Miniprotein binders against Uncharacterized protein AF_1993. Designs and how they scored, part 2

Target 1, 103 residues: Uncharacterized protein AF_1993, of Archaeoglobus fulgidus (o28286)
Amino acid sequence: NYYYEANYDKELVAYDEGVFNDRVHFTSELLGPGTYRIIAGGTGIVEDIEIIDRSGNVVAKHEDTTNLLYGSSNSFVVRVNYAPPNPGEEYEATIEIYRYVEK

## First folded at step 2 (miniprotein)

Design T1
Fold by ESMFold2-Fast, scan of step 2:
Structure T1 (fold): chain B 103 residues (1-103), chain A 81 residues (1-81)
Amino acid sequence: as target 1 above (103 residues)
Amino acid sequence: MSTEQVDQLFNMAIQLRDQAWELRQSGHYDEAVRLLRIAADLFKQIYDMTQDPRAKELAEMAIKLIDEFEAIAKQLEQSDG
Protein backbone atom coordinates (compact mmCIF):
# COMPACT_ATOMS: atom_id res chain seq x y z
CA ASN B 1 0.00 0.00 0.00
CA TYR B 2 1.48 3.40 -1.01
CA TYR B 3 0.41 5.14 2.21
CA TYR B 4 2.28 2.64 4.39
CA GLU B 5 5.23 2.32 1.99
CA ALA B 6 5.68 6.14 1.99
CA ASN B 7 5.37 6.66 5.75
CA TYR B 8 6.40 3.29 7.26
CA ASP B 9 8.96 0.59 6.82
CA LYS B 10 7.73 -2.97 7.02
CA GLU B 11 9.57 -5.68 8.94
CA LEU B 12 9.07 -9.35 8.21
CA VAL B 13 8.05 -10.87 11.56
CA ALA B 14 6.86 -14.32 10.42
CA TYR B 15 7.34 -16.57 7.41
CA ASP B 16 6.43 -20.17 6.73
CA GLU B 17 5.88 -22.36 3.68
CA GLY B 18 5.17 -25.94 2.73
CA VAL B 19 3.65 -28.43 0.33
CA PHE B 20 0.54 -30.29 1.48
CA ASN B 21 -2.28 -32.50 0.23
CA ASP B 22 -4.68 -32.11 3.17
CA ARG B 23 -5.90 -29.29 5.43
CA VAL B 24 -3.18 -27.43 7.30
CA HIS B 25 -2.77 -24.27 9.33
CA PHE B 26 0.14 -21.91 9.95
CA THR B 27 0.26 -20.36 13.42
CA SER B 28 2.46 -17.36 14.25
CA GLU B 29 4.22 -16.72 17.53
CA LEU B 30 2.66 -14.10 19.83
CA LEU B 31 2.77 -10.68 18.16
CA GLY B 32 2.72 -7.41 20.08
CA PRO B 33 0.41 -4.43 19.56
CA GLY B 34 0.81 -2.80 16.14
CA THR B 35 -0.31 -2.68 12.53
CA TYR B 36 0.40 -5.76 10.43
CA ARG B 37 -0.03 -7.08 6.91
CA ILE B 38 -0.76 -10.79 6.67
CA ILE B 39 -0.27 -12.38 3.24
CA ALA B 40 -1.46 -15.92 2.59
CA GLY B 41 -0.11 -17.20 -0.72
CA GLY B 42 0.35 -20.35 -2.74
CA THR B 43 -1.94 -22.57 -4.77
CA GLY B 44 -4.20 -23.83 -1.94
CA ILE B 45 -7.54 -22.48 -0.75
CA VAL B 46 -7.26 -19.93 2.08
CA GLU B 47 -10.33 -20.65 4.20
CA ASP B 48 -9.73 -17.89 6.75
CA ILE B 49 -7.28 -15.85 8.76
CA GLU B 50 -7.96 -16.09 12.49
CA ILE B 51 -6.89 -13.72 15.25
CA ILE B 52 -6.25 -15.53 18.54
CA ASP B 53 -5.80 -13.97 21.99
CA ARG B 54 -3.16 -14.87 24.59
CA SER B 55 -5.50 -17.51 26.07
CA GLY B 56 -5.94 -19.28 22.73
CA ASN B 57 -9.46 -17.99 22.04
CA VAL B 58 -10.37 -17.01 18.48
CA VAL B 59 -11.43 -13.35 18.75
CA ALA B 60 -11.75 -12.54 15.03
CA LYS B 61 -12.13 -14.56 11.84
CA HIS B 62 -11.54 -13.09 8.39
CA GLU B 63 -13.01 -15.24 5.64
CA ASP B 64 -12.39 -15.04 1.89
CA THR B 65 -9.22 -12.94 2.11
CA THR B 66 -5.55 -13.66 1.34
CA ASN B 67 -4.14 -10.22 2.22
CA LEU B 68 -5.24 -8.71 5.53
CA LEU B 69 -4.32 -5.35 7.03
CA TYR B 70 -4.81 -5.79 10.77
CA GLY B 71 -4.28 -3.39 13.65
CA SER B 72 -4.48 -4.25 17.33
CA SER B 73 -3.85 -2.55 20.66
CA ASN B 74 -3.39 -6.01 22.22
CA SER B 75 -1.05 -8.97 21.69
CA PHE B 76 -2.37 -11.69 19.39
CA VAL B 77 -1.54 -14.79 17.37
CA VAL B 78 -2.35 -15.26 13.67
CA ARG B 79 -3.56 -18.58 12.27
CA VAL B 80 -4.13 -19.11 8.55
CA ASN B 81 -6.18 -22.15 7.52
CA TYR B 82 -5.52 -23.79 4.15
CA ALA B 83 -7.29 -26.54 2.22
CA PRO B 84 -6.47 -28.41 -1.00
CA PRO B 85 -8.25 -27.13 -4.15
CA ASN B 86 -9.64 -30.64 -4.63
CA PRO B 87 -9.58 -33.58 -2.18
CA GLY B 88 -6.07 -35.06 -2.02
CA GLU B 89 -4.62 -32.53 -4.50
CA GLU B 90 -1.09 -31.33 -3.73
CA TYR B 91 -0.71 -27.58 -3.19
CA GLU B 92 1.76 -24.97 -1.97
CA ALA B 93 1.05 -22.71 1.03
CA THR B 94 3.02 -19.62 2.07
CA ILE B 95 2.43 -17.13 4.87
CA GLU B 96 4.18 -13.77 5.33
CA ILE B 97 3.49 -11.35 8.20
CA TYR B 98 4.92 -7.84 8.23
CA ARG B 99 4.82 -5.22 10.98
CA TYR B 100 4.66 -1.56 9.99
CA VAL B 101 7.14 0.67 11.82
CA GLU B 102 7.89 4.39 11.53
CA LYS B 103 10.61 5.31 9.01
CA MET A 1 -16.97 -1.72 24.19
CA SER A 2 -15.11 -5.04 24.19
CA THR A 3 -11.52 -5.50 23.03
CA GLU A 4 -12.87 -7.48 20.08
CA GLN A 5 -15.18 -4.61 19.10
CA VAL A 6 -12.29 -2.11 19.34
CA ASP A 7 -10.18 -4.34 17.07
CA GLN A 8 -13.07 -4.51 14.59
CA LEU A 9 -13.41 -0.72 14.55
CA PHE A 10 -9.64 -0.38 14.07
CA ASN A 11 -9.71 -2.77 11.10
CA MET A 12 -12.73 -0.98 9.63
CA ALA A 13 -11.01 2.41 9.89
CA ILE A 14 -7.85 1.08 8.22
CA GLN A 15 -9.91 -0.53 5.43
CA LEU A 16 -11.78 2.73 4.79
CA ARG A 17 -8.50 4.67 4.64
CA ASP A 18 -7.08 2.17 2.13
CA GLN A 19 -10.26 2.33 0.02
CA ALA A 20 -9.94 6.12 0.00
CA TRP A 21 -6.38 5.84 -1.35
CA GLU A 22 -7.64 3.59 -4.18
CA LEU A 23 -10.43 6.07 -4.98
CA ARG A 24 -7.83 8.86 -5.19
CA GLN A 25 -5.93 6.91 -7.84
CA SER A 26 -9.18 6.64 -9.83
CA GLY A 27 -9.81 10.41 -9.54
CA HIS A 28 -12.77 10.06 -7.14
CA TYR A 29 -11.44 12.61 -4.65
CA ASP A 30 -14.79 13.64 -3.14
CA GLU A 31 -15.69 10.05 -2.22
CA ALA A 32 -12.13 9.44 -0.98
CA VAL A 33 -12.41 12.43 1.37
CA ARG A 34 -15.79 11.16 2.63
CA LEU A 35 -14.29 7.77 3.54
CA LEU A 36 -11.22 9.41 5.14
CA ARG A 37 -13.45 11.52 7.39
CA ILE A 38 -15.20 8.37 8.60
CA ALA A 39 -11.84 6.66 9.15
CA ALA A 40 -10.47 9.68 11.06
CA ASP A 41 -13.54 9.74 13.30
CA LEU A 42 -13.18 6.01 14.02
CA PHE A 43 -9.49 6.41 14.88
CA LYS A 44 -10.38 9.32 17.21
CA GLN A 45 -13.03 7.18 18.92
CA ILE A 46 -10.50 4.36 19.38
CA TYR A 47 -7.96 6.81 20.83
CA ASP A 48 -10.55 8.22 23.24
CA MET A 49 -11.49 4.72 24.41
CA THR A 50 -8.02 3.12 24.57
CA GLN A 51 -5.50 6.00 24.77
CA ASP A 52 -3.52 4.06 22.14
CA PRO A 53 -1.06 6.57 20.64
CA ARG A 54 -1.09 4.70 17.32
CA ALA A 55 -4.80 5.46 16.93
CA LYS A 56 -4.05 9.17 17.47
CA GLU A 57 -1.26 9.06 14.86
CA LEU A 58 -3.53 7.31 12.35
CA ALA A 59 -6.29 9.89 12.90
CA GLU A 60 -3.80 12.74 12.33
CA MET A 61 -2.46 11.05 9.19
CA ALA A 62 -6.00 10.61 7.84
CA ILE A 63 -6.67 14.33 8.42
CA LYS A 64 -3.43 15.21 6.58
CA LEU A 65 -4.53 12.99 3.69
CA ILE A 66 -7.91 14.78 3.56
CA ASP A 67 -6.09 18.09 3.17
CA GLU A 68 -3.94 16.66 0.36
CA PHE A 69 -6.90 15.20 -1.53
CA GLU A 70 -8.88 18.43 -1.23
CA ALA A 71 -5.91 20.36 -2.61
CA ILE A 72 -5.70 17.97 -5.60
CA ALA A 73 -9.45 18.27 -6.25
CA LYS A 74 -9.15 22.07 -6.20
CA GLN A 75 -6.28 21.97 -8.71
CA LEU A 76 -8.29 19.71 -11.02
CA GLU A 77 -11.26 22.12 -10.89
CA GLN A 78 -8.99 25.01 -11.83
CA SER A 79 -7.46 23.03 -14.72
CA ASP A 80 -10.92 22.33 -16.18
CA GLY A 81 -11.45 26.10 -16.75
Scores: ipSAE 0.000, ipTM 0.069, lowest interface PAE 20.1, mean pLDDT 74

Design T2
Fold by ESMFold2-Fast, scan of step 2:
Structure T2 (fold): chain B 103 residues (1-103), chain A 81 residues (1-81)
Amino acid sequence: as target 1 above (103 residues)
Amino acid sequence: MDSTEIQLMLKFAQRLTRMADIYRQMGNTERADRIMDWVNLMTEYVHEVQSGDPDAIAKFQATVDEFSKILDQIESELGQE
């Protein structure tokens, strides 16, 4: 996403990490209006990234992505859903959320 | 009781803590405080089990079932299932 990387700085607004052996949801704090980059890393398999409004309603669902550019005029929460691993295995998950700010 | 079972309960506590934060950010402090009370009970119980408390160990299955139901209820409220 060359445009935002060239014209904006990124400010880290949320970070989480862990080691899991089951299906897991990583949920961010409430984020204000703005443009964000959401990065789901680690060795786990991401099922989807969900956008949740202030009232707790899922308003968007993004499948097949581990790196999402998302803009909103309202406050929202990010939820990253990880698939369960093979029985007896563990995986690492790392979530980074950046807010773009004009240079 | 295996280390894996204790790790699972700690992951449940992490998930509930994040749910509590969402409710707090939404201005629902009563719900957030109640969820954190559950998290504190879970972590205290895990500590007692890790310490080898025979009473805590004897109640493990009932306590895990109870906490699992609380987690499912909270996740359902936030539309997570």
Scores: ipSAE 0.000, ipTM 0.054, lowest interface PAE 23.2, mean pLDDT 69

Design T3 (from T1 with R17L W21Y L36W A40R F43L)
Fold by ESMFold2-Fast, scan of step 2:
Order: sequence, then structure tokens, then C-alpha cells
Structure T3 (fold): chain B 103 residues (1-103), chain A 81 residues (1-81)
Amino acid sequence: as target 1 above (103 residues)
Amino acid sequence: MSTEQVDQLFNMAIQLLDQAYELRQSGHYDEAVRLWRIARDLLKQIYDMTQDPRAKELAEMAIKLIDEFEAIAKQLEQSDG
């Protein structure tokens, strides 16, 4: 797959899922320094993936992506914002976050 | 330069490495080499500014991949195509 998939092991550090018909977001717990893969899946629209610092400030906002590779020297929180494909339409939303560890 | 800006640059370099890997898997060696060169240069700049050993390691890995696949791309170009 990706470069890190070939050269690093990864462990699942966060997972969530649900069925919705309005805008929702998934917010991770505080994650430590490291390299992560964030996968936003399902049938809804991913509006953005936000990176939030310890103080609650949005330090990065990634639009039009459902698979983000993110590295940080500081602790951070991930928030994925979802919307229905059409107003009121039911959809599925999932989030997977993996941390890469050296082989 | 803020820690936020450094993290953004590092993330950009990592995404370039991932994109290049997919291009390699698809046989687009020229494009993969181009992205590895950009990532290498960016990672070297990050290392010079931060002394982050991750940046040095990834830059060295990109250099190795560039050397390997640039030779392959050149060989394919010089064939009767």
C-alpha cells in the first residue's frame, strides 16, 4: 500500500462508528507524539479532518481527504466532521486511527 | 518557525513519500522519483532546522529509493520503447 505500510507495523489506537442523518463529528482522545494514519470511512461526506492541540486550538484542517498520514512532535486530538450526502439522508460514518511503530 | 509549521512541513513530506510509493506500485517510476526528490529536499530542510532524527532517516531512505528507481527509469527510457 503506502510507504509506512511496507516499512512499519501499525496498531489501532482509536475506532468509532455510527449511523446518522445529520452532521456529526468524531473526536479522538489525546494522542501522543508519533506518526499516525487517520481513515475516515463510510457513506457520508467527510467535510474535513482537524488536528487540535492540547489547548483546544485547531492547528491543521485537511479538506477533501478520507485518509490522512499525520506526524507530530506534540500531543494532539483528531476530529473528523461528517455530513449526509443529501439533506436528511441516512449514512454510515467510521473512523480508524493507527499509530506506526518501527519494525 | 513555530512547532505547528514544522509539523505541517513534516506531514507534507510524509504524504509525498506515500504518494511516491503508490506511483512506484503502479509502475510510474519517473513520477515516483520526482516526488521522492521533493520529499528528500523538504526532509533535509526540516532536519537542518530541527535536528529531528526522523527527518534524517526518511531523507536517507528517499535518497536510496531515488538512486535505485532513477536507474530503472533511465534504462526503460533508453529501450526501443
Scores: ipSAE 0.000, ipTM 0.167, lowest interface PAE 15.1, mean pLDDT 75

Design T4 (from T2 with F12L R15A M19R R34W W38R Y45F)
Fold by ESMFold2-Fast, scan of step 2:
Structure T4 (fold): chain B 103 residues (1-103), chain A 81 residues (1-81)
Amino acid sequence: as target 1 above (103 residues)
Amino acid sequence: MDSTEIQLMLKLAQALTRRADIYRQMGNTERADWIMDRVNLMTEFVHEVQSGDPDAIAKFQATVDEFSKILDQIESELGQE
């Protein structure tokens, strides 16, 4: 996003990766208010990116993106769900989460 | 080293502290104590970095990576029965 890239630095706050052949999910707890960029990558299928509140409720589910900008005034959990491109096929999955910090 | 990098370490410490409390509530006091020992090491390390210790500053990214992997392992454990 032009506005955030021009006016903010991105700080990496969560990262994970792996090689899988079954469905997998990555979860990350983000503590405190902020604006975050969530990037789901790799060669697998990203089924969705879910936002979970501190009580465990799914408050948002994004099926049409692998690159989500999300702002929150509270702590929350991100869950990214991955699937193999074909049943049993090996694939790579990565998640990167950045927090925007004023320059 | 800027305050944003230190905040990442503190967020990891907070996440680990929360998981230690979960283990303690489950009655797994050994795992909870193990995690809290790491949190205490992280806090001490942050103070060393803030004091300008060159050795601590040189180890900062490797230490963040190490504790991030510990958090990931703990998340995997807590997601299993």
Scores: ipSAE 0.000, ipTM 0.055, lowest interface PAE 20.9, mean pLDDT 73

Design a10 (from A3 with R25E Y29L R33W T38R R40Y V41I R42K K44T I45V)
Fold by ESMFold2-Fast, scan of step 2:
Structure a10 (fold): chain B 103 residues (1-103), chain A 93 residues (1-93)
Amino acid sequence: as target 1 above (103 residues)
Amino acid sequence: SKVRITIKIEADSPEEAKKLLEEIEKIALELAWKLGIRVYIKITVEDGTIEIEITVEAEDEETAKEFAERIEELAKELAEKLGLEVEIEIEVE
């Protein structure tokens, strides 16, 4: 496990946060080829994490996860969809995206 | 082509399961970076069982299958080394 920790660092490439009481989504800028860690946090419900290609097509939809490791040889966009825990309930939503970089 | 690898770990020790997860993640990252393959890793914990689902997308089925087989071999070797019981399934889509 030391090889990964010694040879790869995580660089924060996107961050967003807010307080909401209805459905919302966070959408990243276009990200280049590489390997990424996507972390969706807060007190809301993460409905899914979508991977969108440069043509706007959803090429992957990940439900039931708040921490996704994703690698791509092509550029892509990340969209995270949130919902309140109960209708109209206020919640906090955060999104962090890291890019893995060789040391 | 899309191939899914599901690895289920029954772990009395969270620390041993974490080591297996970290090594599998390391190899998946190395292969994805080197081969330009799209890889998604999903981790779930269900009633004391850790399930790791690795989905790989490559232009051809042979490349995706070779990736999956290499991950399976590594997971088995590491599980035996750590004394963990693991169940592995590979699905071609």
Scores: ipSAE 0.000, ipTM 0.186, lowest interface PAE 14.0, mean pLDDT 72

Design a11 (from A3 with R25E Y29F A32L I37V T38K R40F V41I K44E)
Fold by ESMFold2-Fast, scan of step 2:
Structure a11 (fold): chain B 103 residues (1-103), chain A 93 residues (1-93)
Amino acid sequence: as target 1 above (103 residues)
Amino acid sequence: SKVRITIKIEADSPEEAKKLLEEIEKIAFELLRKLGVKVFIRIEIEDGTIEIEITVEAEDEETAKEFAERIEELAKELAEKLGLEVEIEIEVE
């Protein structure tokens, strides 16, 4: 995002990657208030991106998306659920979470 | 209160569609930053068509609708400037 890079810095706050053949999930650490971009990638199926509050309640569930812009005035946790394209098939999964910061 | 805006963009090229998407994301980010309104954006790109779903959560239905209308108006203005076709649907929940 060229405009954001020119006028806003983005800070990588979470990254994970792996090669899997079963369903897996990524759960972030508790993230503070702010504006974030959550990018789920790779060759697997991203089933959903869930936003979870401090008490463990799922407050939002985004299906059929691999790129989410999310902002909150409260702390939250991100969970991304991945699945193989076909049962037992090997796939790559990646997750990147960035926090936007004014320059 | 929750308001969903679905924007469907038909472009002459994927590059033009991406420019509109970037402008919409920029506006959503600035609204969230300044006013603390929660915004969720989903992006789906298929065969040169970009479909964007924006969900705005605010304390009041009136506030959520106000932000949705601002985003809709900006998207239409940008589409006209770029010569793109844009379809917009708004749903209040």
Scores: ipSAE 0.000, ipTM 0.150, lowest interface PAE 14.8, mean pLDDT 70

Design a12 (from A3 with R25L T38K R40Y R42F K44T)
Fold by ESMFold2-Fast, scan of step 2:
Structure a12 (fold): chain B 103 residues (1-103), chain A 93 residues (1-93)
Amino acid sequence: as target 1 above (103 residues)
Amino acid sequence: SKVRITIKIEADSPEEAKKLLEEILKIAYELARKLGIKVYVFITIEDGTIEIEITVEAEDEETAKEFAERIEELAKELAEKLGLEVEIEIEVE
């Protein structure tokens, strides 16, 4: 992450948050080509971060990560799947997506 | 055909690893555009290790293989020039 933080500015392109007690997901709108930082936060369990192409195909699935650097030459959608820490337990879920731009 | 390239870079100098990362990304995007293929790149940077996973989708296996071979060759060339250790794995699906 350090390389992009040092050499590029980043622009917030998606944000969402909520309080849940069941499994839920956040789905971004269609994002254009570029390099992105995807941060899944809160107090819940982040099961995975999925990258979905324009046709709806899951092209990548990243488990056990809450901070992903992702680049694409094509348009894509981000989906983050969350779960409660314990069955029925209330938790907060947040998603932040930044696009890196030249300084 | 679908091809996945995983490049793992370990370096004592983060600065040199970042130069390699930048060049690999630039070449991957340029080559994908030239070959008219879809490419998806995932990068993990932790504790001086950079792992780059490139997944490419192309209608024909020849094009996907050409992409993978050129990226592998360039990554090895750049790593040698910068004095870095790199591990490359290619998986055809």
Scores: ipSAE 0.000, ipTM 0.182, lowest interface PAE 14.3, mean pLDDT 72

Design a13 (from A3 with R25I Y29E I37V T38R R40W R42Y K44E)
Fold by ESMFold2-Fast, scan of step 2:
Structure a13 (fold): chain B 103 residues (1-103), chain A 93 residues (1-93)
Amino acid sequence: as target 1 above (103 residues)
Amino acid sequence: SKVRITIKIEADSPEEAKKLLEEIIKIAEELARKLGVRVWVYIEIEDGTIEIEITVEAEDEETAKEFAERIEELAKELAEKLGLEVEIEIEVE
């Protein structure tokens, strides 16, 4: 990630946050071709980050990752899946998606 | 038909790693346009290692394999030119 931060500027294209007590999916809008950084933060457990094509097909699934650097020559959607907490507990989830642009 | 290409690069400098990564993405985009295939690229960069996973989807398996073979050849040529170590795996789904 440092590599892209050193040579590119990044612009925030999606942000969401909340406190949850059940499983949650964050689904982005359709993102254009380019290089992106997806950060799934907070105290929740991320099951996976999925990359979905324009037709709704899952083309990549990344498990045990909370910081994903992803590039595509096609448009795509990002879906972050959070696991449910233990009964009676809650967690914080914060999603940030950045698009890298040449400085 | 889907084919997945995994390229792992060990780089001595961030600048060489950046150049190789940018060229591979550019080549993938140009080939996808030429062959009319769909391509998705996953990039993971950690402490001098770049792992690139390219998934290509085409109407027929032969076209998908042709795409993968050309990416493999070009990635190897670029790595050799830059004096970098590269490991490539191709998986047909």
Scores: ipSAE 0.000, ipTM 0.147, lowest interface PAE 14.4, mean pLDDT 75

Design a14 (from A3 with R25E Y29L R40I R42W K44T)
Fold by ESMFold2-Fast, scan of step 2:
Structure a14 (fold): chain B 103 residues (1-103), chain A 93 residues (1-93)
Amino acid sequence: as target 1 above (103 residues)
Amino acid sequence: SKVRITIKIEADSPEEAKKLLEEIEKIALELARKLGITVIVWITIEDGTIEIEITVEAEDEETAKEFAERIEELAKELAEKLGLEVEIEIEVE
C-alpha cells in the first residue's frame, strides 16, 4: 500500500541473507503491533510468507507474493519458506522487513 | 469512486521486470501525491511474470480515470523502452 510510502518512513527491523541448496525458512523475532513491509528476494523460490500469532497459529498464508504489506493490532511472527529452483541447486535467499513509522 | 488497474509484465529477466515495476511505483506515488488521491498497490512475482494491481480512490471519477490513463501510458512506454510485454486492464468500481 503506497499510501504508507508517502506518509511514513520505513525502519528496517529485520534483514538476513544466505546461500542454500535445500529448503529453508526464515523466522522473525516477535514483532509488535503496526504496519510492515515484508520483502522476500534472492534467486530461490519463495513458497509462501506466513503470519503467525503469539500463540503459534498461522493466521495468514500468502503464496502469491514476494512483497507483502501487513498490518496488525497484535504481535506476530513472520515466516518465509524458500526452496531451490531445482533439487540440490545452490541459491541465494534474502529477507527484509520494515516497520512504518510516522514522519 | 474507485478504479482498479492491473498490470501484468512478462520478462525473461526478473531484474528487468523489477526495474519496470519500480519505475511504475515511483511514478504512481508522485502522481497520487500531485492529485491528492490514495493508492493501494498489490504485487505478485512468479516465474518471470510480475502482476501489479493498483487501486485508486478519488473524490470524483474523472480524477481516478485521469490517474489510471496516465499510469497505463507510462507502463506501455516503459515496457516498450525495455522490450518487455505488458498487459493492462482497467476496471471502474
Scores: ipSAE 0.000, ipTM 0.086, lowest interface PAE 18.4, mean pLDDT 70

Design a15 (from A3 with R25Q Y29I I37V T38R V39I R40F R42Y I43V K44T)
Fold by ESMFold2-Fast, scan of step 2:
Structure a15 (fold): chain B 103 residues (1-103), chain A 93 residues (1-93)
Amino acid sequence: as target 1 above (103 residues)
Amino acid sequence: SKVRITIKIEADSPEEAKKLLEEIQKIAIELARKLGVRIFVYVTIEDGTIEIEITVEAEDEETAKEFAERIEELAKELAEKLGLEVEIEIEVE
């Protein structure tokens, strides 16, 4: 749904990309309370997007999406787990995280 | 401005290597919060070698370098205490 895209500006708070041939994990900095869009792209397999609290506990695990809208009243860390499409095959992994701010 | 830190751990003891990895990740996240910098952590495990790549992005180059230098110092200290050998490389982009 496009509610946040239409009524809020979004600012890029994290971006990275790379080429890998093994499983890799992307981990963000600690993000403050707010509403975020997390986009995991590229040609690799996104196994899941994990939400981790300040104490290091996984509080949510999303295995069904590469484009997650996530809101929190607490600080959290995002971890995205990638795997090659086939063992040893090179793939691209791209991650973008945006924070929504009112217009 | 970006600074990249690559830490390579040879896993002679898999349990100690994982412990070092977990401590480095924890310290990196806490230090990033303290210094107000953005970090990206990539971990690759292949044939008993653990490679940690931390990319730091900060408003100024001085802060990014401070983060990198402190991570290097802490990683070396922890590796020594755990009896592991590590290789560390820092690149300024």
Scores: ipSAE 0.000, ipTM 0.180, lowest interface PAE 12.5, mean pLDDT 74

Design a16 (from A3 with R25L E51K E53Y T55R E57K)
Fold by ESMFold2-Fast, scan of step 2:
Structure a16 (fold): chain B 103 residues (1-103), chain A 93 residues (1-93)
Amino acid sequence: as target 1 above (103 residues)
Amino acid sequence: SKVRITIKIEADSPEEAKKLLEEILKIAYELARKLGITVRVRIKIEDGTIKIYIRVKAEDEETAKEFAERIEELAKELAEKLGLEVEIEIEVE
């Protein structure tokens, strides 16, 4: 998102990677209010990116992107669900979450 | 019920466009939580235009419509206060 990259610094708040052959998910720490960039990549299938409130309710589900800009006035958790391209096939999964900080 | 909302913001004033984008996202997620609905948001920035695509899934048409109307009202109010022009399209189903 060029606008946020041009006008904000961003800080890495979560990173993970792995190699899998079954369905797995990544769950973040509880994140505070703010604007975030969530990038899910690798060679697997990203089924969705879910936003979960402090009580454990899924409040948003994103199936149409692997690069999500998300803003919240409340604390939340990010869950990314991955699947192999074909049953039992090995794949790489990566996740990066950044928080935007005003310059 | 399913509803799609498309919001287009001209970015002639980057600071004001940023404020509008942030407020729309904040309100959309807060209202989704309050109404118990699922929303998917995609943001695309092209040629100085910010486009926000919101897909809504709700138990009934009344709830989906309430969400869409509230987002439209707030986006227009905020754009006017910030001196920005926005185009909003709402499609049911």
Scores: ipSAE 0.000, ipTM 0.100, lowest interface PAE 17.5, mean pLDDT 74

Design a2 (from A3 with R25L T38Y R42Y E46R)
Fold by ESMFold2-Fast, scan of step 2:
Structure a2 (fold): chain B 103 residues (1-103), chain A 93 residues (1-93)
Amino acid sequence: as target 1 above (103 residues)
Amino acid sequence: SKVRITIKIEADSPEEAKKLLEEILKIAYELARKLGIYVRVYIKIRDGTIEIEITVEAEDEETAKEFAERIEELAKELAEKLGLEVEIEIEVE
């Protein structure tokens, strides 16, 4: 994994982690308009990162992505879908979401 | 208007490829802010190859194309300076 490094302030707006042995998803709270960095880490398989609008519709889906730069003019929810590397295998999953703010 | 930019990076070292990726993302974000547009970035890392897909949607096609052309130019310049090979494709809807 890697992180976008820029001369901007980054505000951590969501963080979660856990240990699992089956499919799981992390869902953020509703995020306002803006530009965000979504980082999915750990030892599990990141199947996709989904962007969901206020009405619950999936408006974007990014497969095989562990680091997503996403901008929106509307409020949205982020969902990251994880799977074990092998059936029943224990794995770690983390999610970090940052909002970019100009200095 | 929607424009998609696909960049594939092949490097002798993962560290050099990551450096190019990070600079491309920084430029994309800064340019999007300057042009008042929002972009989506899809990154796929598999078997030592990095594929970046940048999708931009703007009210006018000229702005979307300007963004794509600037990203293509800068990615090629950075790749040359780092001694990396890149393949870039731009598609308009």
Scores: ipSAE 0.000, ipTM 0.153, lowest interface PAE 14.5, mean pLDDT 74

Design a3 (from A3 with K18E R25F Y29W T38Y R42Y E46R E51T E53K)
Fold by ESMFold2-Fast, scan of step 2:
Structure a3 (fold): chain B 103 residues (1-103), chain A 93 residues (1-93)
Amino acid sequence: as target 1 above (103 residues)
Amino acid sequence: SKVRITIKIEADSPEEAEKLLEEIFKIAWELARKLGIYVRVYIKIRDGTITIKITVEAEDEETAKEFAERIEELAKELAEKLGLEVEIEIEVE
């Protein structure tokens, strides 16, 4: 986010992209404790961004954003669920995850 | 124990809203780190309104409640200083 980039450096820790025509999801690697920016973009429908703990349990589900600022004291996995705008319609999906590092 | 905090900020200028948002997030993160609690922060900015949702989980109910109270006091103090209107809702689960 604009104001955080003034006070923090950010490092890209995950990136993925693709073209799909059905429901798919992106699942990150295990991410350590820290503050993260998760950006889910493209031309598809982002149904939600889920936060999953080390044991595989969904501990948070964010349906109202494609740009999430998330902080955690524990390790976690990010899963983004995408859907086509219309059944069978081709769409683009991109995901970027950044970790903020205090200056 | 679980505590959920929802903060809604209406600002006349995006700059004032961003200052309040930045300070609340910074303190929430620092407190979570120092207290060893699990915290989730969701931020939505639309049409001059900033909504911040903070969910806290701690082993101790008192620790979670203390965190929520500190965030509420900080948000109110900063909003008063900046001349902004803030609505805060806290739920203990």
Scores: ipSAE 0.000, ipTM 0.152, lowest interface PAE 14.5, mean pLDDT 69

Design a4 (from A3 with R25L Y29L A32R I37V T38W R40K V41I I43V)
Fold by ESMFold2-Fast, scan of step 2:
Structure a4 (fold): chain B 103 residues (1-103), chain A 93 residues (1-93)
Amino acid sequence: as target 1 above (103 residues)
Amino acid sequence: SKVRITIKIEADSPEEAKKLLEEILKIALELRRKLGVWVKIRVKIEDGTIEIEITVEAEDEETAKEFAERIEELAKELAEKLGLEVEIEIEVE
């Protein structure tokens, strides 16, 4: 993704973090058309990152990734799904969503 | 300050669950923009029950409570229109 990093600035549009002991489904606000970087960090296990349209339909599901570049001509919602840890354990989750903006 | 709102809704169909999530998401986003608060939504679906946990951070407790009241009103309105049962818990931290 050298092209976007070299030619665009990025604006933080959503951020959340916490410590959890069970399953978490982080859901963003409705995001407008554009190109975005979605980063799911921390010590938890990310099951998938879902892209949801304005009507609530899951239009894309990305498994086995914690760093997603996503572009859309339509508005959408991001959902990051974390697996539950072993009983009695906790994990840290940090979600960052950036929108690329022309320099 | 921080406010946690837990909404438990019984829905016998995935279709109803999806519609409820969509409406809650819309209002949470709208209120977030209007009130300038950070909103985190966590959803758990288990045995036909939808549990929606909304955590809001606002500069003051009054703004957080206003957010909670609007979400509570919406949840009750949706439950009544769709013939669903709803329970709401609000915790201020």
Scores: ipSAE 0.000, ipTM 0.136, lowest interface PAE 13.4, mean pLDDT 71

Design a5 (from A3 with R25I Y29F R40K R42F K44R E46K E51T E53T)
Fold by ESMFold2-Fast, scan of step 2:
Structure a5 (fold): chain B 103 residues (1-103), chain A 93 residues (1-93)
Amino acid sequence: as target 1 above (103 residues)
Amino acid sequence: SKVRITIKIEADSPEEAKKLLEEIIKIAFELARKLGITVKVFIRIKDGTITITITVEAEDEETAKEFAERIEELAKELAEKLGLEVEIEIEVE
């Protein structure tokens, strides 16, 4: 998004990676209000990216996406669900979460 | 200084494990908020077994251990309620 890239810097707030051969989930720490870029990468299948509120309720589920721009006025948690491309096949999974901050 | 503690919870049956997982995640984040600590949850599904790994990072080792013990107690209670067998391991780095 040109607006956010031109007017904001990105601060890395979460990162994780691994090599797997089964389904795995990554869950972030609690993130404060703000605008975020969530990037799910690697060679695995991203089944969905879920947004979870402070009470543990799933408030949004984005299926079949690897790059999400998400804004919230409340604190929230990100959960990314990965699967192997084929049953038992090894794959790499990475997650990066950035918070946009004013320049 | 930062302390890392990993908790592994294994549960059979994807359906029942989902209920256990949802409740554990809910309580883990509530406790993390109260204690001002960072919590990461990682879930693996392999051969019909679901393994839940909870990693805690805190400036204070005592706080991280307290969190781990509370999650362990919760996991055991919920597993008993759901009729699931669970194996819990706590490792300090």
Scores: ipSAE 0.000, ipTM 0.196, lowest interface PAE 11.9, mean pLDDT 71

